# Designs tried in a protein design chat: VH-VL binders against q9h9l3. Part 4

Target 1, 176 residues: q9h9l3
Amino acid sequence: PRKMVAIDCEMVGTGPKGHVSSLARCSIVNYNGDVLYDEYILPPCHIVDYRTRWSGIRKQHMVNATPFKIARGQILKILTGKIVVGHAIHNDFKALQYFHPKSLTRDTSHIPPLNRKADCPENATMSLKHLTKKLLNRDIQVGKSGHSSVEDAQATMELYKLVEVEWEEHLARNPP

## First folded at step 12 (VH-VL)

Design x30
Fold by ESMFold2, fold request of step 13:
Structure x30 (fold): chain C 176 residues (1-176), chain A 122 residues (1-122), chain B 107 residues (1-107)
Amino acid sequence: as target 1 above (176 residues)
Amino acid sequence: QVQLVESGGGVVQPGRSLRLDCKASGFTFSSYGMHWVRQAPGKGLEWVAVIRYDGRYTYYADSVKGRFTISRDNSKNTLFLQMNSLRAEDTAVYYCAKGSYRYDYTGYFDYWGQGTLVTVSS
Amino acid sequence: EIVLTQSPATLSLSPGERATLSCRASQSVSSYLAWYQQKPGQAPRLLIYDASNRATGIPARFSGSGSGTDFTLTISSLEPEDFAVYYCQQSYNWPYTFGQGTKVEIK
């Protein structure tokens, strides 16, 4: 059976006025929520805006951060051949400059059975914070110190487990 | 409820080594960064080193870099400071301190131990 | 490295008076500044984090203000247990640094 991991990333602002989102942290957890990878990543471009209130990224994190090209190689080796779970995972793959096979991608922001369990519109894009509160009775992304990509990846995996059997069967019947 | 208990301090000669332990309880030790801070007798506070919740990232003050090693054993809820090539200026009370942010190693210190005295003297 | 300079070095006051302690950073530390209280023979205790937030269990008479390079700790009405040394600490960049301390003593 194919191994499953969950991923979450934090981005900082680069480019003009800090509007480009560049990868600065990536966390990957296994099915049990154990941390497989959690590295600070140095963007190849100058950081204009750390976005710390949301990203949790500070100057200190960049001092010994792994250069983007090296980190990307490490991350892709972990993701290759695995089912990868994320929330709004398109944003994470964009920051990684990477395309993962659709048949091996699971996005908790777009799983109708998960929304149904949360008493949310089935086709709405629901935030990770809301789904986690409703379905796991857990508060994540609390305060103004920024998000934890470890915490978010763990929550994403636990949410997927709530619908895993149903959704994997659906995808088997309806290959992307 | 949060408790940090340092041990391993004592009197040692210059050039010798000593290991400090910090036993933690009352919080999820494996989720938080940990620090060492020292205070020479009658003097102010000096930050020494930090280690991330999982041990993957460390940073040291220049005064101890290359001589001290911070480490942790999350299965035993214990933080360590290995101090090699000790000098007279390393004489201080050593405190372990808990970082404030979960899954990080930055930020302020919300809890401190009571400290252990290291005296480096001929 | 970022130098924090505290003033005054010693503040001699009576119970009930207002204490105002200053911390100046050699460069901006944004709001990443904490204040600690330390009594002789004891560990430091967190009072204020992120420049202005009171730590859990800290009495309302303690308040912090400032950002960038200039920070202030205020004790609105000094209690007998407030006679101690107070340190500011920046967590903006490595290495973390403390001010040299302000001793608040009974007049």
Scores: ipSAE 0.755, ipTM 0.906, lowest interface PAE 1.2, mean pLDDT 94
Fold by ESMFold2, fold request of step 13:
Structure x30 (fold): chain C 176 residues (1-176), chain A 122 residues (1-122), chain B 107 residues (1-107)
Amino acid sequence: as target 1 above (176 residues)
Amino acid sequence: QVQLVESGGGVVQPGRSLRLDCKASGFTFSSYGMHWVRQAPGKGLEWVAVIRYDGRYTYYADSVKGRFTISRDNSKNTLFLQMNSLRAEDTAVYYCAKGSYRYDYTGYFDYWGQGTLVTVSS
Amino acid sequence: EIVLTQSPATLSLSPGERATLSCRASQSVSSYLAWYQQKPGQAPRLLIYDASNRATGIPARFSGSGSGTDFTLTISSLEPEDFAVYYCQQSYNWPYTFGQGTKVEIK
């Protein structure tokens, strides 16, 4: 039986006027929410906009940051062969310059049974913050200090657990 | 209620070692970065060191690099400062301080202990 | 490292008066500036974070302002319990640094 992890990433602005999103933090948790990986990552390009209000990334984080190429290798080694859970996870894979097999990918932003539990439209794309408040009675991403990718990955795993049996059976019947 | 209680201070001779403990309660210790800040008698505050919530990264003031080691035991909710090769200028009250951001090690200090006095004198 | 210079060193005032304390950074610290109050024999107490946000439980007479290099702590009407030493602290970059303090004392 395959092991399951949850991932969340934070991005900063690089490129002209800071409009390119580059990976600056990645957190991976196991099924129980234990932290398997949590590193600040130095983009290969100059950081133009830390986007701290949302990313939580500050200048001092870059002192200890792992270069992108090295961090990517570490992250992909953890993800290989595992079911990877995320929220709007295509953005995380894009920032990693990576494509995980669809059969091993779970996206809590696109699971109709999860929306039903939250009394939300089944086909709506619901925010992680909203689902977490509705279904776990937990506030995440509070204030202007930025998001925590550890907190967000943990919340994502807990949300998936609420529908795991049903959704895994659905995917077995309807392979992606 | 958040509490931070330092212990282990005392009088030691120059060149000797001392370990400080800080016991934490009232918050999820393993989710926050922790700092040591010191204050020489009659003087201002000086930041000493930080350790990340999971213990994986540390940073030190230049005045203590190579001599002091910050560490933590999250199973005991305890922060440590191992002070080696002590000098007279290390004489201070040492405060344990809680970082403000969850799953981080940056930011301001929202809670402080009452401090423990270290005196380095012959 | 970033040097924080506080002025004045001592501010002698009476209860009911306005206190204005300054903190100047040697380079921009954006808004990553906090203010602490310390009474003799006690630990510092957080007053203001992110230059202008009052910490929980801090009376409305305390306010902070500024960004970049110039910051101000204002106590609109001094109470007897406000006579203490006040420190500014930057959390913009390593190492974190404090100002040398401003003592607010009874005239």
Scores: ipSAE 0.594, ipTM 0.866, lowest interface PAE 2.2, mean pLDDT 93
Fold by OpenDDE, fold request of step 13:
Structure x30 (fold): chain C 176 residues (1-176), chain A 122 residues (1-122), chain B 107 residues (1-107)
Amino acid sequence: as target 1 above (176 residues)
Amino acid sequence: QVQLVESGGGVVQPGRSLRLDCKASGFTFSSYGMHWVRQAPGKGLEWVAVIRYDGRYTYYADSVKGRFTISRDNSKNTLFLQMNSLRAEDTAVYYCAKGSYRYDYTGYFDYWGQGTLVTVSS
Amino acid sequence: EIVLTQSPATLSLSPGERATLSCRASQSVSSYLAWYQQKPGQAPRLLIYDASNRATGIPARFSGSGSGTDFTLTISSLEPEDFAVYYCQQSYNWPYTFGQGTKVEIK
């Protein structure tokens, strides 16, 4: 069995008008929810919009933030060879400018058994917040202070564990 | 209920060292940033230092930078402030304060200890 | 560092009166401004965060307003237990800084 990690990233806006999503924080947790990686990351371009309401990223986080290229190397080292669990994880990988093998990727936003367990339409895209509340009876992303990538990664892992056996069997029969 | 209890204060001579402890309970200590804030007798509040939940990020006020070290032991729910090269102007009540946001080290101080008095005098 | 200047230094009022405290920042702190109350011999207590949000357990008579450089703490009707020193604090950037405090005393 392969080691499993969960990842969640926060992005800020760069480029003209801040429309470019740049990695500003990345959190990785192991199967037990222990934090393996949690760093604030300095984008290569000037930050135009911190998107703090959503990202939780503030200007003061960037004072000693890890340069993107360095952080990317650290993160990729952790992810390589692992089953990576995330929610809408394509956004995280995009921000990382990284492509993880599909066969080793688990996206909790696209797991029908998980939605079924939450009494949601199987083919709907449910938010991490909703699934976490419904299935774990836990509130995440509360308030206006922004998201916590650590909490989100932990929640993502716990959600996946609820359907791990069923989903892994499904994937074995239907390889991506 | 959240509780913070400082200890280690006392009277020391200038140039000496002192370590303060802050024992936390009533919340998941390992998930929150912690701060030290001090108050000289009859004066206002002065932020001293912050440490992130995992100890990987720290910041200091210029007045203590290079002399004070903030650290923590999450297994013991304890925050520390190592104070070296103490000066008379370091005389103050030292409060440990809980950061407001989980897995963050920014923001405000939603809970405070009762403080411990440090007196630096020859 | 960002300097916070509170005014007035002392505010003498009677119970039941409205108290208005000012905090001005040397530069914009957006909404990253908190208010604390400190009574003699006690640790500070968080009243308001993010300029206008009441902390848990804080009575409705306390309210905060403002953004940028000018902030106000209002106590709509002073209770006897409200006579204390009030501090503003910015969390916009390091180092975090406090105002020098406003003492609300009984007239």
Scores: ipSAE 0.926, ipTM 0.958, lowest interface PAE 0.5, mean pLDDT 96
Fold by OpenDDE, fold request of step 13:
Structure x30 (fold): chain C 176 residues (1-176), chain A 122 residues (1-122), chain B 107 residues (1-107)
Amino acid sequence: as target 1 above (176 residues)
Amino acid sequence: QVQLVESGGGVVQPGRSLRLDCKASGFTFSSYGMHWVRQAPGKGLEWVAVIRYDGRYTYYADSVKGRFTISRDNSKNTLFLQMNSLRAEDTAVYYCAKGSYRYDYTGYFDYWGQGTLVTVSS
Amino acid sequence: EIVLTQSPATLSLSPGERATLSCRASQSVSSYLAWYQQKPGQAPRLLIYDASNRATGIPARFSGSGSGTDFTLTISSLEPEDFAVYYCQQSYNWPYTFGQGTKVEIK
């Protein structure tokens, strides 16, 4: 099996005025889009802003949410040694307070061949929603109910698969 | 077209058990939370239980906690409600209802089955 | 649990008239409020979600408003098929709860 997973995280606002982004949901899928991990996560600090419109996180999700420290351990166990695919993945790692090796990281928001395939400027940062619609003809993040980290992770993996061969060859020639 | 079909209802004596099934079609069953909602004859609606798309999260109404178990088999597109220690007050039409949001067990019920009648009587 | 109280219990109106149904919550449910229609012998049907969003296929004559604790379902002009029982439901917190229902009957 391929040592490749895709990750997407949802964050809520904590701290003064809710300006601190805290992990509230994490979803990890395998190469085939099967869910390996999907948990709601309880931040260590009081949630000030659920950011539901974007995050999809509601108060009721936190009733039996997994404490951050526990969830982080579970997630890191899954990610260790894997090629991790994500979109704007720096934000996910930041929320996880984790640094994955750059050589094992794939960020679909920074893959020029992917943008080219979507008829976008190669050096532009396109949204996951836009790329998914353009290349997969699928709508994600629809409505005001917020994002689904599972759907986003799945979309991210599928997008990467479109350029996997080319991009892996590029990285082999140009290690980060 | 979304379709939910409940089965398994019938007449049982108090203290007995009954299992309800709900067969789903017309949507990706494995991506949605599912609910049971019941309605006593001539009465209003009562939420019974919810199960997340993967079965990992469940919640129950206090009236059924410890007696009812919600489960699902995604390979068969089927939702279940195991009802143990049935009481007269459990008499109702039981509806399976589709959760409104993909990969979320919260929200509303955008599609309902026709319901199956459970009668608990001596 | 959050208690939803609907009023009136019964609303007698004629076709073409405006119907206004109320749902009050014992505590704030933000905008996490839905409305359902149920006709005799049928399963409920989702009308409104998130207080004011019309569900797919629902006629424009149905509208929802409100936030916090006070919500309203409005039928601008009653059609014969609109005479039914209407329930509100909160999805703010577990357990989910319904109002006791408002019966809209023909005058």
Scores: ipSAE 0.926, ipTM 0.958, lowest interface PAE 0.5, mean pLDDT 96

Design x30
Fold by ESMFold2, look of step 12:
Structure x30 (fold): chain C 176 residues (1-176), chain A 122 residues (1-122), chain B 107 residues (1-107)
Amino acid sequence: as target 1 above (176 residues)
Amino acid sequence: QVQLVESGGGVVQPGRSLRLDCKASGFTFSSYGMHWVRQAPGKGLEWVAVIRYDGRYTYYADSVKGRFTISRDNSKNTLFLQMNSLRAEDTAVYYCAKGSYRYDYTGYFDYWGQGTLVTVSS
Amino acid sequence: EIVLTQSPATLSLSPGERATLSCRASQSVSSYLAWYQQKPGQAPRLLIYDASNRATGIPARFSGSGSGTDFTLTISSLEPEDFAVYYCQQSYNWPYTFGQGTKVEIK
């Protein structure tokens, strides 16, 4: 039986006008929500926009941040061979410049039974904040100080657990 | 009710060491960054050091870098400051302070301890 | 290092008067500016965070304003318990720094 982890990333703006999203923090938690990895990551490109209101990333975080190439290697070593849970997880994998097998990927933004539990349209893309409030009675991403990738990864794992049995059975019948 | 209680202050000679403890209660200690801030008698506040919620990241004021070490034991809800090679200018009340942001180590200090006095004199 | 300069050094006022305290940063700190009150023999207490937000339990007579390099703490009508030293602090970059303090004393 495969081990399961949840991942969440925070991005900063690089490239022209800060429009490119580059990885600046990555948090990985285990099934019980314990933190396995939580590092600030220095993008290989100049940071144009910290996006602090959403990312929670500030310039002081970058002072001792791990260079992207090194951090990517550390992260991929943790993810390899595991079921990886995330929310809109394609953005996290894009920022990591990485493909994870679809059979081992769980995206809480695209699980119809989870939306059904939240009384949301089954094929809608629901925000992590909305699902967490509706299904866990918790407020995350509060205020303008930025998101916590640790808190968000923990919430993502708890959400998946609500539908884990049903969704794993569905995927067994409908291999990706 | 958030409480921070410092201990370990005292009178020591220059060049000696002390360890300060800060016992925390009333909040999830392991989720917040913690700081040390000091105040020389009759003087203003000086930031000393920070440690992230998990102990992985630290930063020090230049005045103490290489001599002081901040650490934490989350299983005991305790913050530490190891002060080596103490100098007369290290004489101060030392406060522990709670960082404001969860799962971070940046930000302002929303709660402070009562302080413990360190006197370095010959 | 970002230097915070507070003015005036001492503000002598009577209860009921308005106090206006200034904090100027040597470079922009955006809105990452907090204000603390310290009474004799006590630890500092957070009053204002992010330049203008009152901390929990702080009376409405305290207000903060400003951004960038120029910040102000205002106490609209001084109460006896407000005679204390006030410090500004930036959390924009390492190392974190405080202003030298403004003492608000009874005239």
Scores: ipSAE 0.738, ipTM 0.907, lowest interface PAE 1.5, mean pLDDT 94
Fold by OpenDDE, look of step 12:
Structure x30 (fold): chain C 176 residues (1-176), chain A 122 residues (1-122), chain B 107 residues (1-107)
Amino acid sequence: as target 1 above (176 residues)
Amino acid sequence: QVQLVESGGGVVQPGRSLRLDCKASGFTFSSYGMHWVRQAPGKGLEWVAVIRYDGRYTYYADSVKGRFTISRDNSKNTLFLQMNSLRAEDTAVYYCAKGSYRYDYTGYFDYWGQGTLVTVSS
Amino acid sequence: EIVLTQSPATLSLSPGERATLSCRASQSVSSYLAWYQQKPGQAPRLLIYDASNRATGIPARFSGSGSGTDFTLTISSLEPEDFAVYYCQQSYNWPYTFGQGTKVEIK
């Protein structure tokens, strides 16, 4: 089987009204939860809204942040050829301006067996925070300081591991 | 219970070097940024330096930049401050302080060590 | 750097009285302001973070308010153990900076 990594990104608002979601942090962990990548990223456009309450990103994080183009290259190098696990991962890929092959993508926000295990409707979109609490008995995204993409990536990987066998079998029978 | 224990303080002559250690326990050391904060005798608090959880990013106060080096060994739950070219004005109690946010190097200092006294004098 | 100015330098009060401490920033620090208490011979202790949140284990008599450049620490009713030096600290930008401190002493 291919190597598996989990990714989580934090975005800030750019553009005239801050409505453009721009990558500001990316964290990648391996199957064991070890951090492979964790960088603050400088968007190509001026940040209008740090969205700190959710993103955890502050102005001081941008002082030595990695330029987007460079970071993107580093991230893509890590992701290439791997099974990439994420939660609502389409947002991460969008922010990265990258599309990973669907057959190599695992989105924990769309895994019915995972929801079932958490006593949630199978076709509902549950938050990472909720699933993590329910299934891992762990609190993430606590307080008003914003998210930790490392913590979120680790949680995402651990959640997926709970249903990995079942889900991989399902995907084998039903290729995307 | 979170514990931070500084060591390595003492009396040293100007121009000399000294290394401070801070042993951490009671929390996942490798997940938090760590800071050094100092306090000259009878004076207020002065932030000295920060190091991110993975040791990859550091920031320093201008007063110590180029002379002090913050580092860490996560396998030993230990924070370090290498102080070179010490000056009289570096005389202070040096505190190691835990960053308040997991996997960050910003925030506040939610736990402090007892401090270790560094005296720089001729 | 962002300069934090605390006032008054010394506050003389009796137990049971209300203490109001001020911290002014040279520029906006949003809500990234903390308050610390330091007793003689001890390390500082975090009281308030993000301007108005009490740290774990901090008594309800301590409260913080303010945003931008003006912040206040209030001790609703001073206890004997509250006589100490109080520092504000901004975490808005590097370098992190502290106020010069306010000494709350017994009258």
Scores: ipSAE 0.899, ipTM 0.949, lowest interface PAE 0.5, mean pLDDT 96

## First folded at step 13 (VH-VL)

Design xb1
Fold by ESMFold2, look of step 18:
Structure xb1 (fold): chain C 176 residues (1-176), chain A 122 residues (1-122), chain B 107 residues (1-107)
Amino acid sequence: as target 1 above (176 residues)
Amino acid sequence: QVQLVESGGGVVQPGRSLRLDCKASGFTFSSYGMHWVRQAPGKGLEWVAVIRYDGRYTYYADSVKGRFTISRDNSKNTLFLQMNSLRAEDTAVYYCAKGTYRYDYTGYFDYWGQGTLVTVSS
Amino acid sequence: EIVLTQSPATLSLSPGERATLSCRASQSVSSYLAWYQQKPGQAPRLLIYDASNRATGIPARFSGSGSGTDFTLTISSLEPEDFAVYYCQQSYNWPYTFGQGTKVEIK
């Protein structure tokens, strides 16, 4: 049977006025929430805005960071052939310059049964912080120190588990 | 509830090696960065080194870089400091310190061990 | 390397008095500054982190303020157990550094 992982990324600002989002951290966890990969990643372009309040990335993290090309290769090797769970996961794949098969992709920001369990509109796009608080009684992304991609990936996996049986059966009957 | 217990201190001659251990309990050791901080007798505090929760990132003070190696064994909840080519100025109490933030290696030191004395003398 | 300079070196006060300790950084450390208390023969104890947040279990008489280069630790009314050495520490960049300490002693 096919293995499942969860991914979350943190981005910094590059390019003119720091408006381009470039990958600076990537965390991948297994079904049990164990960390399989967690690296700081050095963008190929100059960092204009660390976006630390949200990204949690500081200059210190870049000192021994893995170059993007090398990190991308490591990450894609882990993702290939697996069901990949994320929250608004298209942003993570965009930062990786990568397409994962839709049939192997699970996006907790767009799962109607999950929204229903949270007493949210079934077709709304809900934040990870909101779903995690409502359904897991956990606070993530607290304070002004930035997000943790490890915690976010772990929360994303736990949220998916709440609807996994139902949603996997739905997708089997309704291939994307 | 959180406890950090250092061991392995003692008296050694210059140029010799010594390994310090720090045994941790009362928290999820494998989720936090760990630090070594030292204090020469009658002097202030000096940060020595850090290792990330998973051991994959480290950083050293310039005074010890190339001579000291920080490492950890998460299965034994133990932090290590291998000290090679010891000098008289390495004489200090060495503290093991827990980092404040989960899944990071930056920040502050919210729990400290009791310290172990290393004396480097001819 | 970021140098932290504490003043005064020694502060002689009586119980019940207000203590004001200063830490000045050689360059901006934003708000990435902590304060520790150390008594003779003991390990340091975290009091304040991120310039102004009290650590768990720290009494309300301890407060921190400041940002950038100038930081202050205030003890609003000294208790007998507060006579100790106090250190500031920056976590803005590698290597992490401490100030040289301020000794608060009973007079």
Scores: ipSAE 0.743, ipTM 0.900, lowest interface PAE 1.1, mean pLDDT 93
Fold by OpenDDE, look of step 15:
Formats: C-alpha cells, structure tokens, sequence
Structure xb1 (fold): chain C 176 residues (1-176), chain A 122 residues (1-122), chain B 107 residues (1-107)
C-alpha cells in the first residue's frame, strides 16, 4: 500500500458573525478509498452558522462530537509522513491549524494535467464536483443535505490516481 | 431494488432477551446509517435506535437505553438489535429502516422492512 | 424531546377530494420534517422529506409545506390507494419522534 491518503474537511461558521471557518468534520481515506478517519468535531467556539447546505453539518452531529484539540491530534498522527491528497486542501489545513510539507501535498484543484484530462483550462480552478462528474462520471454533493466529506475524499483520491504517474514525474523534475 | 428483511421476532417472557436481525440488499449497506423503529399493536411509530455506517456512533430512545443494543456487520449486510430485560411495553412490530443520506446517520427513513413482531407477555 | 401533534385525528373524505393534514412541533424543527404513509398491514413509506421534497416514486398529488413548527401535507386529489394513516417525523434532534398519525378514511 502507498503512503498516500486523501482528506476532506467540513467547516462551520464561528465567531461574532460566523465568518470564521471552524473544523466540524474530517474524513481521511487511504489509497483504496477505505475510510481511515471520519469524525465530527466540536469547535472550541460557539457555532453561529452550521452552513448545513454545504457542510452537511447539523446541530445533532455535535452531541458527541470530538473536541477539536483531540481530533486534531488524531488527524495529525494519521497525516504525518504521508502524501496528503486534497482538493483546495489549503482550506482543510487552515481549519486544522496545521501545515503539511508542500513536497508531500497534492492539491487536485491545482493539477494542470487533471484539468486537461477534463477538457478544462489547465490553469483554472475547477470544483471537485465538476471534475468528478467529468472524469469519473459520478455525481457528488447532490441535493440539499450538504457535502459528504467521505465521498469527497474518495473522489479526490480517485481523481488523483488518474494523473498520479504523470504528476509525480513532474514533481520529481520540479520539486516544490 | 432496496430490500430489508427482519427476523428474530417471537413471543418471550418479561425479563428475557431477544435478538433481531435485518438483512439488507440492493444498496451499499456499509455507506448508510441504519435505524430501528417499532410500532405497538394499534399504535403509532416510535423511533428506537440508530447506528452510523461504520458502527461508531449509536443513539437510543430513552425507553430502551441501557437495555437495547444496536449493532451491525457490514461484511454480512446485516443490522442487529439485541434486546435485553424485555418488558410488556416493548411488544411491537420492529422495523429496520435505511437512513436517507450516505455516510450520515441523520435524516429520514427512505426504505423499510416489513417488520418482525415481538411479543412480551407472561 | 420534540413532540409532534397531528390534526385531525381522522379525516373522512371521498376520492377526488383534497386532503390537508397538519403537523405541529413543540419547538422549531426548521425544515427537518418528513411524512410517511402506512397502509394496513404494511410498513411505512416515505412520502416527503425536508418538509417539501417528494421522495422517489411519489406521485405529484402529494406535496409538503411548512417550516419551523407548522407543517402541512396535501393530497390534491385523493385516489383510492391514498386512504391510509399518515405520520410526520422530525429529524432535527435526538431522539427522533413521530406524530401520532392522521387516518385518512373513505367517507
């Protein structure tokens, strides 16, 4: 098995106006799409906006949610030393208050060969939903119930697999 | 098509135990939360318990908390309800129900089994 | 727990008539409200979810409306097969709860 995982996080709004994005769910899958981690997470501050239509997070998810500090420790333990694949992954890392080494990070929102394969402009930022539909013929983030971080992480990993060989070779020649 | 088939119902005396099974097919069982809902004879519906897709989260109605245990075996596409310390008021048809949303144990019940009758009487 | 109260208890109507069923919550459930149909000797069937979304395969004559504490299920024109008991259910918070049901019977 490869030392590669995919991560997707859901965030809720905290702070006076709910403008602070706080981690509320984190899902991590391995190279095969198996779930390694999937927890609802309790932010340290009061939730002002659950952003349910996007996040899928509801108040009832927070009843037994894992405190942020604990969850962060668990997540970092999983990510350490691995290649971490994500989509717009900087948002996930920001919510985690963690920065993974750039050399071990893969962001599917910034992989030109992936966009090319999807007949999209190479330098455009495409949504995970769009790329997943185009390249995997699969619908994610359907409906009004919000996102599933597990599905999104799985889709992200599968998308990366499509360009893994080419992109890894590129990175080898052009280290970040 | 989605199918849920309950089994294990029967007549038991108060204080006894019973285990219900629910065999699922027609969908990716391991991706959905599952519920038990019961209905006493001639009465309405009562939510009993839920279990998340991976079995890590469970919730129970107060009426069964501490006595009933919901569990699942994803390798066998089977949902379980272990009922201990049964009471007369536990008499009901027990339905297993599929959660609506993938990888979410919240929501509604979009598919139901036909139910299995549990009768608790002395 | 959140208590759901349905009204009327029984609704007697003829085929072709409009049926209006009410479900009131003891506190706001936002739009996290579903409607189920149950016929005698059968398991319940999901009709409406999220207050107004029709479940897969449900005829267009069924519609749901409302938010907060007051919800309505409407059957625009009753068909013979629509005579049954209808339950509302909230998924806003644990424990999930059902209304006591409304029986729609033939007049």
Amino acid sequence: as target 1 above (176 residues)
Amino acid sequence: QVQLVESGGGVVQPGRSLRLDCKASGFTFSSYGMHWVRQAPGKGLEWVAVIRYDGRYTYYADSVKGRFTISRDNSKNTLFLQMNSLRAEDTAVYYCAKGTYRYDYTGYFDYWGQGTLVTVSS
Amino acid sequence: EIVLTQSPATLSLSPGERATLSCRASQSVSSYLAWYQQKPGQAPRLLIYDASNRATGIPARFSGSGSGTDFTLTISSLEPEDFAVYYCQQSYNWPYTFGQGTKVEIK
Scores: ipSAE 0.904, ipTM 0.951, lowest interface PAE 0.6, mean pLDDT 96

